# Ledger of designs, part 29: VHH binders against Glutathione S-transferase TCHQD (TCHQD)

Target 1, 266 residues: Glutathione S-transferase TCHQD (TCHQD), of Arabidopsis thaliana (Mouse-ear cress) (o80662)
Amino acid sequence: MQLYHHPYSIDSQRVRLALEEKGIDYTSYHVNPITGKHMDPSFFRMNPNAKLPVFRNGSHIILDTIEIIEYLERIAEVSSGIEDATFNREVVEWMRKIREWESKLFTLAHIPDNRRLYVSKFLRMVVIARMAESPDLASAYHRKLREAYDTEDKLKDPGALRRSKDHLLRLLDEVETKLEGTTYLAGNEFSMADVMLIPVLARLSLLDLEEEYISSRKNLAEYWALVRRRPSYKKVIGRYFNGWRKYATLVKTWMFVRVRSLLRKY
Below, E stands for the ipSAE of ESMFold2; O stands for the ipSAE of OpenDDE; V2 stands for 0.75 times the mean of E and O plus 0.25 times the DockQ between their complexes.

## First folded at step 19 (VHH)

Design r3 (from k1 with S53T; framework vhh_7nfr_2; at its last look DockQ between E and O 0.66; V2 from the best seeds 0.00; counts 0 for: pae E 2.05 > 2)
Fold by OpenDDE, look of step 19:
Structure r3 (fold): chain B 266 residues (1-266), chain A 123 residues (1-123)
Amino acid sequence: as target 1 above (266 residues)
Amino acid sequence: QVQLQESGGGLVQPGGSLRLSCAASGFTFSSYAMNWVRQAPGEGREWVSSISTSGGTTYYADSVKGRFTIARDNVKNTLYLLMDSLKSDDTAVYYCARDWRYSSYWKPEFDSWGQGTQVTVSS
């Protein structure tokens, strides 16, 4: 089993958390979307949507995060000999609900404009370069280019930004209410619902929004403290985001992008 | 209320083709894996095919592999089954079935069914 992912990708974090929680071994491949590595033709052919993560088991390739998680859950069940372990419907419902909030726009809106625009331009140039190199993929690359422009337009739309924020607030309020009665999101046991939520909270923390969105909610704050103690969290998210480490990865990535831009090597 | 309505069934000769459709309403279609299940006269229900929410993953029963193609249009909230090279053994009522999950890996779990559409393959 192979996982193409990046530590900063929310969906990658979700899948990795799932893998760790289930004790499933996999080969890890880092694909940095900020540096445009996910646009390389070989990878792009496999994943024309250029979204991380990509999970591969033999000839079976899964591109959807929740589908991957479901697949892993089934693997774990089979390995445990539990034939009739039904995925909890409540868990899936929470997974679905949490996924409805798209974090990309929200994240980008909280990145300084100079950095955001620089990376955006860089990635567009990468896509254009890849189009020239692989004409057979030109249509798919063009789609990605269009998406990039659309994203920029949305970032200029105060209404779109507000809607994203409001959606997050509603989600967190619902989570807060749920956690009044249960230790974890889908009950008193850790589940894949939590796997979906934890990276969202981690992102908020990374963006220095923990006080505003997490600490302001009593149950959620307790929940956040609880889940961060898990070995899976420490391995998947904590090792990259704790303390000075979060800056190391970002600085390295930034320098790489700047150097390539200066050299016009896309 | 979840509604699934099959259409496109009919009488066809062996070797012929049919396209089944399932119109979905009352739920977010794109968030559920969808399936085709058939029931031949006097037999139990048999899973035929599954498609994930995104359409990126499809599964087929061995009996229909290479002949049937499952597809979905999430914009139109419609599930399709393209049936080629039909055989007499394909005669059955075909049901559209919703999986409450995003995928139907190994074992589909259905929570909603259509009324079914009759497919008859006969010379």
Scores: ipSAE 0.806, ipTM 0.910, lowest interface PAE 0.7, mean pLDDT 94
Fold by ESMFold2, look of step 19:
Structure r3 (fold): chain B 266 residues (1-266), chain A 123 residues (1-123)
Amino acid sequence: as target 1 above (266 residues)
Amino acid sequence: QVQLQESGGGLVQPGGSLRLSCAASGFTFSSYAMNWVRQAPGEGREWVSSISTSGGTTYYADSVKGRFTIARDNVKNTLYLLMDSLKSDDTAVYYCARDWRYSSYWKPEFDSWGQGTQVTVSS
């Protein structure tokens, strides 16, 4: 099994948490989307949406996070001969609900405008270069270019940013209410619903927003403390949030983007 | 409110082709696995085909393998069934049905149905 991902990607974290919680071995390949590596033609042919993560098992390639999780549930069931009772309709409904929050817009809104615009311009130039180099993929690259401009437009729209924040607040309020009666999101056992939620909370922690969004909610704060003690959390997320690794990753990414942009070598 | 509306049925000669469509509204179409189910006169409903939310995984009943192709367009919120080499046994009302899951890795469990479209293959 192979996973192409980045440790700070929310959806990558979701799939990795699922893999770790189920004890499934996999080969990890890091692909940094800020540097445009996910747009390289060889990777793009496998993944025309240029989204992370990409999961592969033999000839079977799965690009959608929740389909990957359902695949992992299915192969675990086939391997053991036992259906996992903690994977049910309530869990899938929570996964659907949590997925619908647009984390990318929210994250980008918390990045200084000058850095955000510089990276956005760099990535657009990478896409344009790849379109010229790979005519057979041009329509897919054009879709990515349109998506980049759409994101820029949303970031200029205060209404879009407000709707993203309001959506998150409604989601966290609903989670807070649910956790009054259960240890984990979909019951008293850890499930794939928690796998979908934990990276949202980790993103808020990464952005220094715990006080505003997590600590203000008693049940959610207790939940957040609880799930951080899990071995899966420590391996998938905790290791990458220590200050040195976070700092090193930021510096490497920024230097790569600045050097490539200055050399016009996209 | 979930709405599924099939179209594209009709009368066709054996060996002919039809394309069925199912227009979906009232829910996030791209978040659900979708299915075609048919019901011949006087018979129970028979599962025909399934497709995952992304379209990357498809399954077919043995009776239609190689002749039918399921597809979806998540931009237009439309499910399709391309039917080739039609036989008299394919005569049925064809229903579009929604599974509560994202994928088709399990036996389908339908939570919503369309009104159906009649397909009649003449003898």
Scores: ipSAE 0.519, ipTM 0.804, lowest interface PAE 2.0, mean pLDDT 87
ESMFold2 (binder alone), look of step 19: mean pLDDT 83; pTM 0.835

Design r4 (from k1 with S52T; framework vhh_7nfr_2; at its last look DockQ between E and O 0.80; V2 from the best seeds 0.76)
Fold by OpenDDE, look of step 19:
Structure r4 (fold): chain B 266 residues (1-266), chain A 123 residues (1-123)
Amino acid sequence: as target 1 above (266 residues)
Amino acid sequence: QVQLQESGGGLVQPGGSLRLSCAASGFTFSSYAMNWVRQAPGEGREWVSSITSSGGTTYYADSVKGRFTIARDNVKNTLYLLMDSLKSDDTAVYYCARDWRYSSYWKPEFDSWGQGTQVTVSS
């Protein structure tokens, strides 16, 4: 089993958390979307949506995060010999609800404009370069280019930003209410619902929004403290985001992008 | 309210082709795996095909592999079943069935059904 992912990708974090929680071994491949590596023709052919993560088991490739998680759940069930381990419907419902909030726009809105625009331009140039190199993929690359422009437009739309924020607030309020009665999101046991939520909270923390969105909610704050103690969290998210480490990866990535831009090597 | 409505069934000769459609409403179609299930006269329901929520993965019963193609349009909220090289044994009522999950890996779990559409293969 192979996982193409990046530590900063929310969906990658979700899948990795799932893998760790289930004790499933996999080969890890880092694909940095900020440096445009996910736009390489070989990878792009496999994943024309250019979204991380990509999960591969032999000839079976899964591109959807929740589908991957469900697949892993089934693998774990089969391995454990527990035939009737039905995925809890409540868990899936929470997964669905959490997924409805798209974090990309929200994240980008909290990145300084100079950095955001620089990376955006860089990625567009990468896509254009790849189009020239692989004409057979030109249509798909063009779609990605269009998406990039659309994203920029949305970032200029105060209404769109507000809607994203409001959606997050509603989600967190609902989570807060749920956690009044249960230790974890879908009950008193850790589940894949938590796997979906944890990276969202981690992102908020990364963006220095923990006080505003997490600490302001009593149950959520307790929940956040609890889940960060898990070995899976420490391995998947903590090792990259704790303390000075979060800056190391970002600085390295930034330098790489700047050097390539200066050299016009896309 | 979840609604699934099948269409496209009919009478066809052996070797012929049909395209079934299932119109979905009342839920986020793109967040659910979808399935085709058929029931022949006097027989139980038989799973035919599954497609994941994203459409990225498809599954087929051995009896229809190579002949049937399941597809979905998440923009149109529609599930399709392209049936080629139809045989008399394919005669059944075909049902669209929603899986409450995003995928129907190994074992589909259905929570919603359409009314079904009749497919008759006869010379």
Scores: ipSAE 0.877, ipTM 0.939, lowest interface PAE 0.6, mean pLDDT 94
Fold by ESMFold2, look of step 19:
Structure r4 (fold): chain B 266 residues (1-266), chain A 123 residues (1-123)
Amino acid sequence: as target 1 above (266 residues)
Amino acid sequence: QVQLQESGGGLVQPGGSLRLSCAASGFTFSSYAMNWVRQAPGEGREWVSSITSSGGTTYYADSVKGRFTIARDNVKNTLYLLMDSLKSDDTAVYYCARDWRYSSYWKPEFDSWGQGTQVTVSS
């Protein structure tokens, strides 16, 4: 089984948490989206939307995060012969609800404009270079450029940003209420609903928003402390949120982008 | 309120083709696996085909494999079934059915149904 992912991608973290919690072995391939590696033609041929993660088992390629998790549930079931009762309608309902919050717009709104625009320009040049290399994929690359324009328009729209924040607040309020009655999101047992939620909380922590969104909610704060003690969390997320590793990743990424931009080697 | 409305059925000769459509509303269409199920006169409902929420994976009953194609348009919230090489045995009411999950891997489970569209294959 193979996973193309990046340690700071929310959906990549979701799939990796699911794999770890189910004890499923896999081969990890890092693809850093800030360096434009997700725009390489071979990646497009597997994944026409250039989204992470990409899961592969033999010739079977799955691109949607929740479809991947459901596939992993089935693999674990057939391997063990035991149906996992914790994967039920409530869990899928929570997974659907949590997925609906658009984390990309929220994240980009918390990045300084000059840094964000520099990366945006770099990625446009990568796309142009890839179109020249693979003219047969030019339509797909052009679609990626249109998506970038749409994202920039949304970032200029204070209403869109406010709606994204309000959506998150409503989601976290629902979670807070649910956690009054249960240890985990969909009951007293850890489930794939928690797998979907934990990376949202980790993103808030990464953006230094823990006090505003998590600590202000008693049940959620206790939950956040609890789930960070899990071996899966430590391996998938905690390891990469270590200050030195986070710093090293950031420096490596920026050095790559700056060198390639200065040399015009995309 | 989940609504599924099938259309495109009709009378065709053996060997003919039809395209069924299912218009979906009242839910986030792209977040659910979708299925076609048919019911011939005097028989129970028979699963025909499934497509995952993204459209990335499709499954077919052996009786229709190679002749039918399931597709979805998540922008228009529409499910399709392209039926080629139709046989008399394909005569049935065809239902659009929603699975509560994002995929129907190996075991479809339906929580919502349309009212169906009649397909009749007769010379």
Scores: ipSAE 0.629, ipTM 0.854, lowest interface PAE 1.5, mean pLDDT 87
ESMFold2 (binder alone), look of step 19: mean pLDDT 82; pTM 0.838

Design r5 (from k1 with A97V; framework vhh_7nfr_2; at its last look DockQ between E and O 0.70; V2 from the best seeds 0.76)
Fold by ESMFold2, look of step 19:
Structure r5 (fold): chain B 266 residues (1-266), chain A 123 residues (1-123)
Amino acid sequence: as target 1 above (266 residues)
Amino acid sequence: QVQLQESGGGLVQPGGSLRLSCAASGFTFSSYAMNWVRQAPGEGREWVSSISSSGGTTYYADSVKGRFTIARDNVKNTLYLLMDSLKSDDTAVYYCVRDWRYSSYWKPEFDSWGQGTQVTVSS
């Protein structure tokens, strides 16, 4: 089983948490989306949406995060002969609700404009270069270029940004209320609903927003402390939030982007 | 309110082709696995085909495999069933049906049904 991902990608963290909680072995391949590596032709042929994560088991490739999680639930059930009672309609409904929040727009809105726009321009140039060098993939690359401009337009729309924040606030309020009655999101047992939520909280922590969004909510704050003690959290997320590793990743990524931009070698 | 509206049914000769459509509204279409289920007069319901939320995985009943193609357009919120080489046994009301899951790795569990569209193959 192979997973193409990046340690700071929310959806990558979701799939990796699921893999770790189920004890499923996999081969990890890091793909850094800020450097445009997810746009390389070899990766793009496997994943024309250029989104992370990408899961592969033999010839079976799954691109949707929740479809990957459901696949993992199914193969674990087949292997053990035991259905997972914690994977039910309520869990999937929570997963759907959590995914509906526009995390990309929210994240980008909290990055300094000059840095964000520089990276955005770099990635557009990478797409254009790949389109020129791989004409058989030109249609798919053109779609990615259009998506990049659409995202740029949304970031200029204050209403869209406000709606994303308001949506998050409503989601976290609903979670706060639910956690009054249960230890975990979909009950008193850890489930895939928690797998979907934990990376959202980790993103807020990474953006230095814990006080505003997490600590202000008693039940959510207790939950956040609880889930960070899990071995899956420490391996998938906690390890990469170490200041040195985070710093090194940022420096390498920025150096790559700056050098390639200056040399016009995308 | 979940709304599923089938269309494209009708009368067709054996060996003919037909395309069914299902317009979805009132929910996030791209977040659900979708199915076609049919019911011949006086018979029970028969699962026909499934497609995952992304469209990346499809499944077919043995009775239609190789003749029918399920597809979806998540931009237009529309589910399709392309039926080729139609036989009299394919005469039925065809229902567009939603599963609560994203995938079709389990037997479907249907939570929302369309009104149905009649397909009649001349015999």
Scores: ipSAE 0.670, ipTM 0.869, lowest interface PAE 1.2, mean pLDDT 88
Fold by OpenDDE, look of step 19:
Structure r5 (fold): chain B 266 residues (1-266), chain A 123 residues (1-123)
Amino acid sequence: as target 1 above (266 residues)
Amino acid sequence: QVQLQESGGGLVQPGGSLRLSCAASGFTFSSYAMNWVRQAPGEGREWVSSISSSGGTTYYADSVKGRFTIARDNVKNTLYLLMDSLKSDDTAVYYCVRDWRYSSYWKPEFDSWGQGTQVTVSS
């Protein structure tokens, strides 16, 4: 089993958390989307949507995060010998609900404009370069380019940003209400619903929004404290985001982008 | 309310082809795995094919493998079943069926059914 992912990717974090919680071994490949590595032709052919993570088991490739999680759940069930373990419907419903909030726009809106625009431009140049190198993939690259421009347009739309924020607030309020009665999101046991939520909270923390969105909610704050103590969290998210470490990866990535931009080596 | 409406069934000769469609409404279509299930006269329900929410993963019963193709258009909220090389044994009511999950790996979990469309293969 192979996982192509990046530590800063929310969906990558979700899948990795799932893998760790289930004790499933996998080969890890880092693909940095900020440096445009996910646009390399070899990878792009496999994943024309250029979204992380990509999960591969032999000839079977899964690109959808929740589908990957479900696949891993089934593997775990089979390995445990527990036949007919039905994935809890409530868990799936929460996963679905949490996924409805798209974090990309929200995240980008909280990045300084100078950095955001620089990276955006860089990535567009990368796509253009790849398009020239691989004409057979030109249509797919063009789609990605269009998406990049659309994203920029949305970031200029105060209404779009507000809708994203409001959606997050509603989600967190619903979570807060749910946690009044249960230790975890889908009950008193850790589940894949939590796997979906934890990276969202981690992102908020990374953006220095923990006080505003998490600590302001009593149950959620307790939940956040609880899940951060899990070995899976420490391994998947904590090792990259705790303390000074969160800056190390970002600085390195930024330097790469700047150097390549300066050299016009896309 | 979840609605699944099948269409495209009919009478066809052996060796012929049909395309079934299922129009979905009342839920986020792209967040659910979809299935085709058929029931022949006097027989039980038989799973035919599954497709994941994204369309990236498909499964087929051995009886239809190589002949049938399941597809979906998440923009149009439509599920398809392309049936080639039809046989008399393919005669059945075909149902569009929703899985409450994103994928139907190994075992589908059905929670919603369409009304079905009749497919008759006869010379």
Scores: ipSAE 0.888, ipTM 0.945, lowest interface PAE 0.5, mean pLDDT 94
ESMFold2 (binder alone), look of step 19: mean pLDDT 81; pTM 0.819

Design r6 (from k1 with S54T; framework vhh_7nfr_2; at its last look DockQ between E and O 0.70; V2 from the best seeds 0.78)
Fold by OpenDDE, look of step 19:
Structure r6 (fold): chain B 266 residues (1-266), chain A 123 residues (1-123)
Amino acid sequence: as target 1 above (266 residues)
Amino acid sequence: QVQLQESGGGLVQPGGSLRLSCAASGFTFSSYAMNWVRQAPGEGREWVSSISSTGGTTYYADSVKGRFTIARDNVKNTLYLLMDSLKSDDTAVYYCARDWRYSSYWKPEFDSWGQGTQVTVSS
């Protein structure tokens, strides 16, 4: 089993958390979307949507995060010999609900404009370069280019930003209410619902929004403290985002992008 | 309310082709795996094919592999089954069935069904 992912990708974090929680071994491949590596023709052919993560088991390739998680859950069930282990419907419902909030726009809106625009331009140039190199993929690359422009347009739309924020607030309020009665999101046991939520909270923390969105909610704050103690969290998220480490990865990535831009090597 | 409505069934000769459709409403179609299940006269229900919520993963029963193609249009909230090289053994009522999950890996779990559409393969 192979996982193409990046530590900063929320969906990658979700899948990795799932893998760790289930004790499933996999080969890890880092694909940095900020540096445009996910646009390389070989990878792009496999994943024309250029979204991380990509999970591969033999000839079976899964591109959707929840589908991957469900697949892993099934593998774990089979391995445990529990034939009738039914995925909890409540868990899936929470997964669905949490997924409805798209974090990309929200994240980008909290990145300084100079950095955001620089990376955006860089990625567009990468896509254009790849189009020239692989004409057979030109249509798919063009779609990605269009998406990039659309994203920029949305970032200029105060209404769109507000809607994203409001959606997050509603989600967190619902989570807060749920956690009044249960230790974890879908009950008193850790589940894949939590796997979906934890990276969202981690992102908020990364963006220095923990006080505003997490600490302001009593149950959620307790929940956040609880889940961060898990070995899976420490391995998947903590090792990259704790303390000075979050800056190391970002600085390295930034330098790489700047150097390539200066050299016009896309 | 979840609604699934099959159409496209009919009488066809052996070797012929049919396209079934299932119109979905009352739920977010793109968040659910969808399935085709058939029931021949006097027999139990048989799973035919599954497609993941995004359409990225498809599964087929051995009996229909290479002949049937499952597809979906999430914009139109429609599930399709393209049936080629039809055989007499394919005669059945075909049902559209929703999986409460995003995928139907190995074992589909259905929570909603359509009324079914009759497919008859006869010379």
Scores: ipSAE 0.862, ipTM 0.933, lowest interface PAE 0.6, mean pLDDT 94
Fold by ESMFold2, look of step 19:
Structure r6 (fold): chain B 266 residues (1-266), chain A 123 residues (1-123)
Amino acid sequence: as target 1 above (266 residues)
Amino acid sequence: QVQLQESGGGLVQPGGSLRLSCAASGFTFSSYAMNWVRQAPGEGREWVSSISSTGGTTYYADSVKGRFTIARDNVKNTLYLLMDSLKSDDTAVYYCARDWRYSSYWKPEFDSWGQGTQVTVSS
């Protein structure tokens, strides 16, 4: 089993949490989307939407986070012969609900404009270079370029940003209410619903938004403290919140982007 | 409110081909696995084919494998069934059905149905 991912990608964290909670072994490949490595032609042919994570088991490639989680549930069921009662309709409905909040727009809106625009320009230059190098993929690369411009347009729309924030507030209020009656999101046992939610909370923590979104909600704050004690959280997320690992990743990423931009080698 | 509307049924000769469509509205189509189910005269409903939310995984009943192709267009919110080499035993009302899950790795469980479209294969 192989996973192409990045430790700071929300969907990558979701799949890695699922793998760790189920005790499933896999080979991990880091792909940093800020450096444009997910746009390299060999990776792009495997994954033409250029999104992370990418899961592979032999010839079976799965690109959607929730389809990957359902595959992992099925594999665990087959290997153990035991259906997991904590994977049910309520869990899938929570996963769908949490997925519907657009985390990318929210995240980008909280990144300083100068840094965001520099990276955005770099990535557009990478796409243009890849189109020139691989004409057989040009149509797919052009679609990715158009998607990048569409995202920039949404970032200029105050209504879109307000709707994303309001959606998150409603989601967290619903979670707060649910946690009044249960230890975890879909019951008193940890489930894939929690796997979908935890990276959202971790993203809010990374953006220094805990007080506004988490600490203000008593049940959610207790939940957040509880789930951070799990071995899966520590390995998948907590390890990368370590200051020196975060710093090392930032430095390597920026050095790569700066050097390639200065040399005009995309 | 979930709406599923099938179309494309009709009368065809044995060995002929037909394309069924199912237009979906009232829900996020790309977040659900989709299915075709058929009901022959005087019989119960029989699962025909499944497709995952992204279209990346498909499954077919043995009776149609190699002859039918399930497909989806998540831009147009439409499910398709391309039927080739039709036999008289394929005569049935064909229903579009939604699974509550994203994938087709399990036996399907349907939470929403269309009205059906009649397919008749006769000489």
Scores: ipSAE 0.755, ipTM 0.907, lowest interface PAE 0.8, mean pLDDT 88
ESMFold2 (binder alone), look of step 19: mean pLDDT 81; pTM 0.818

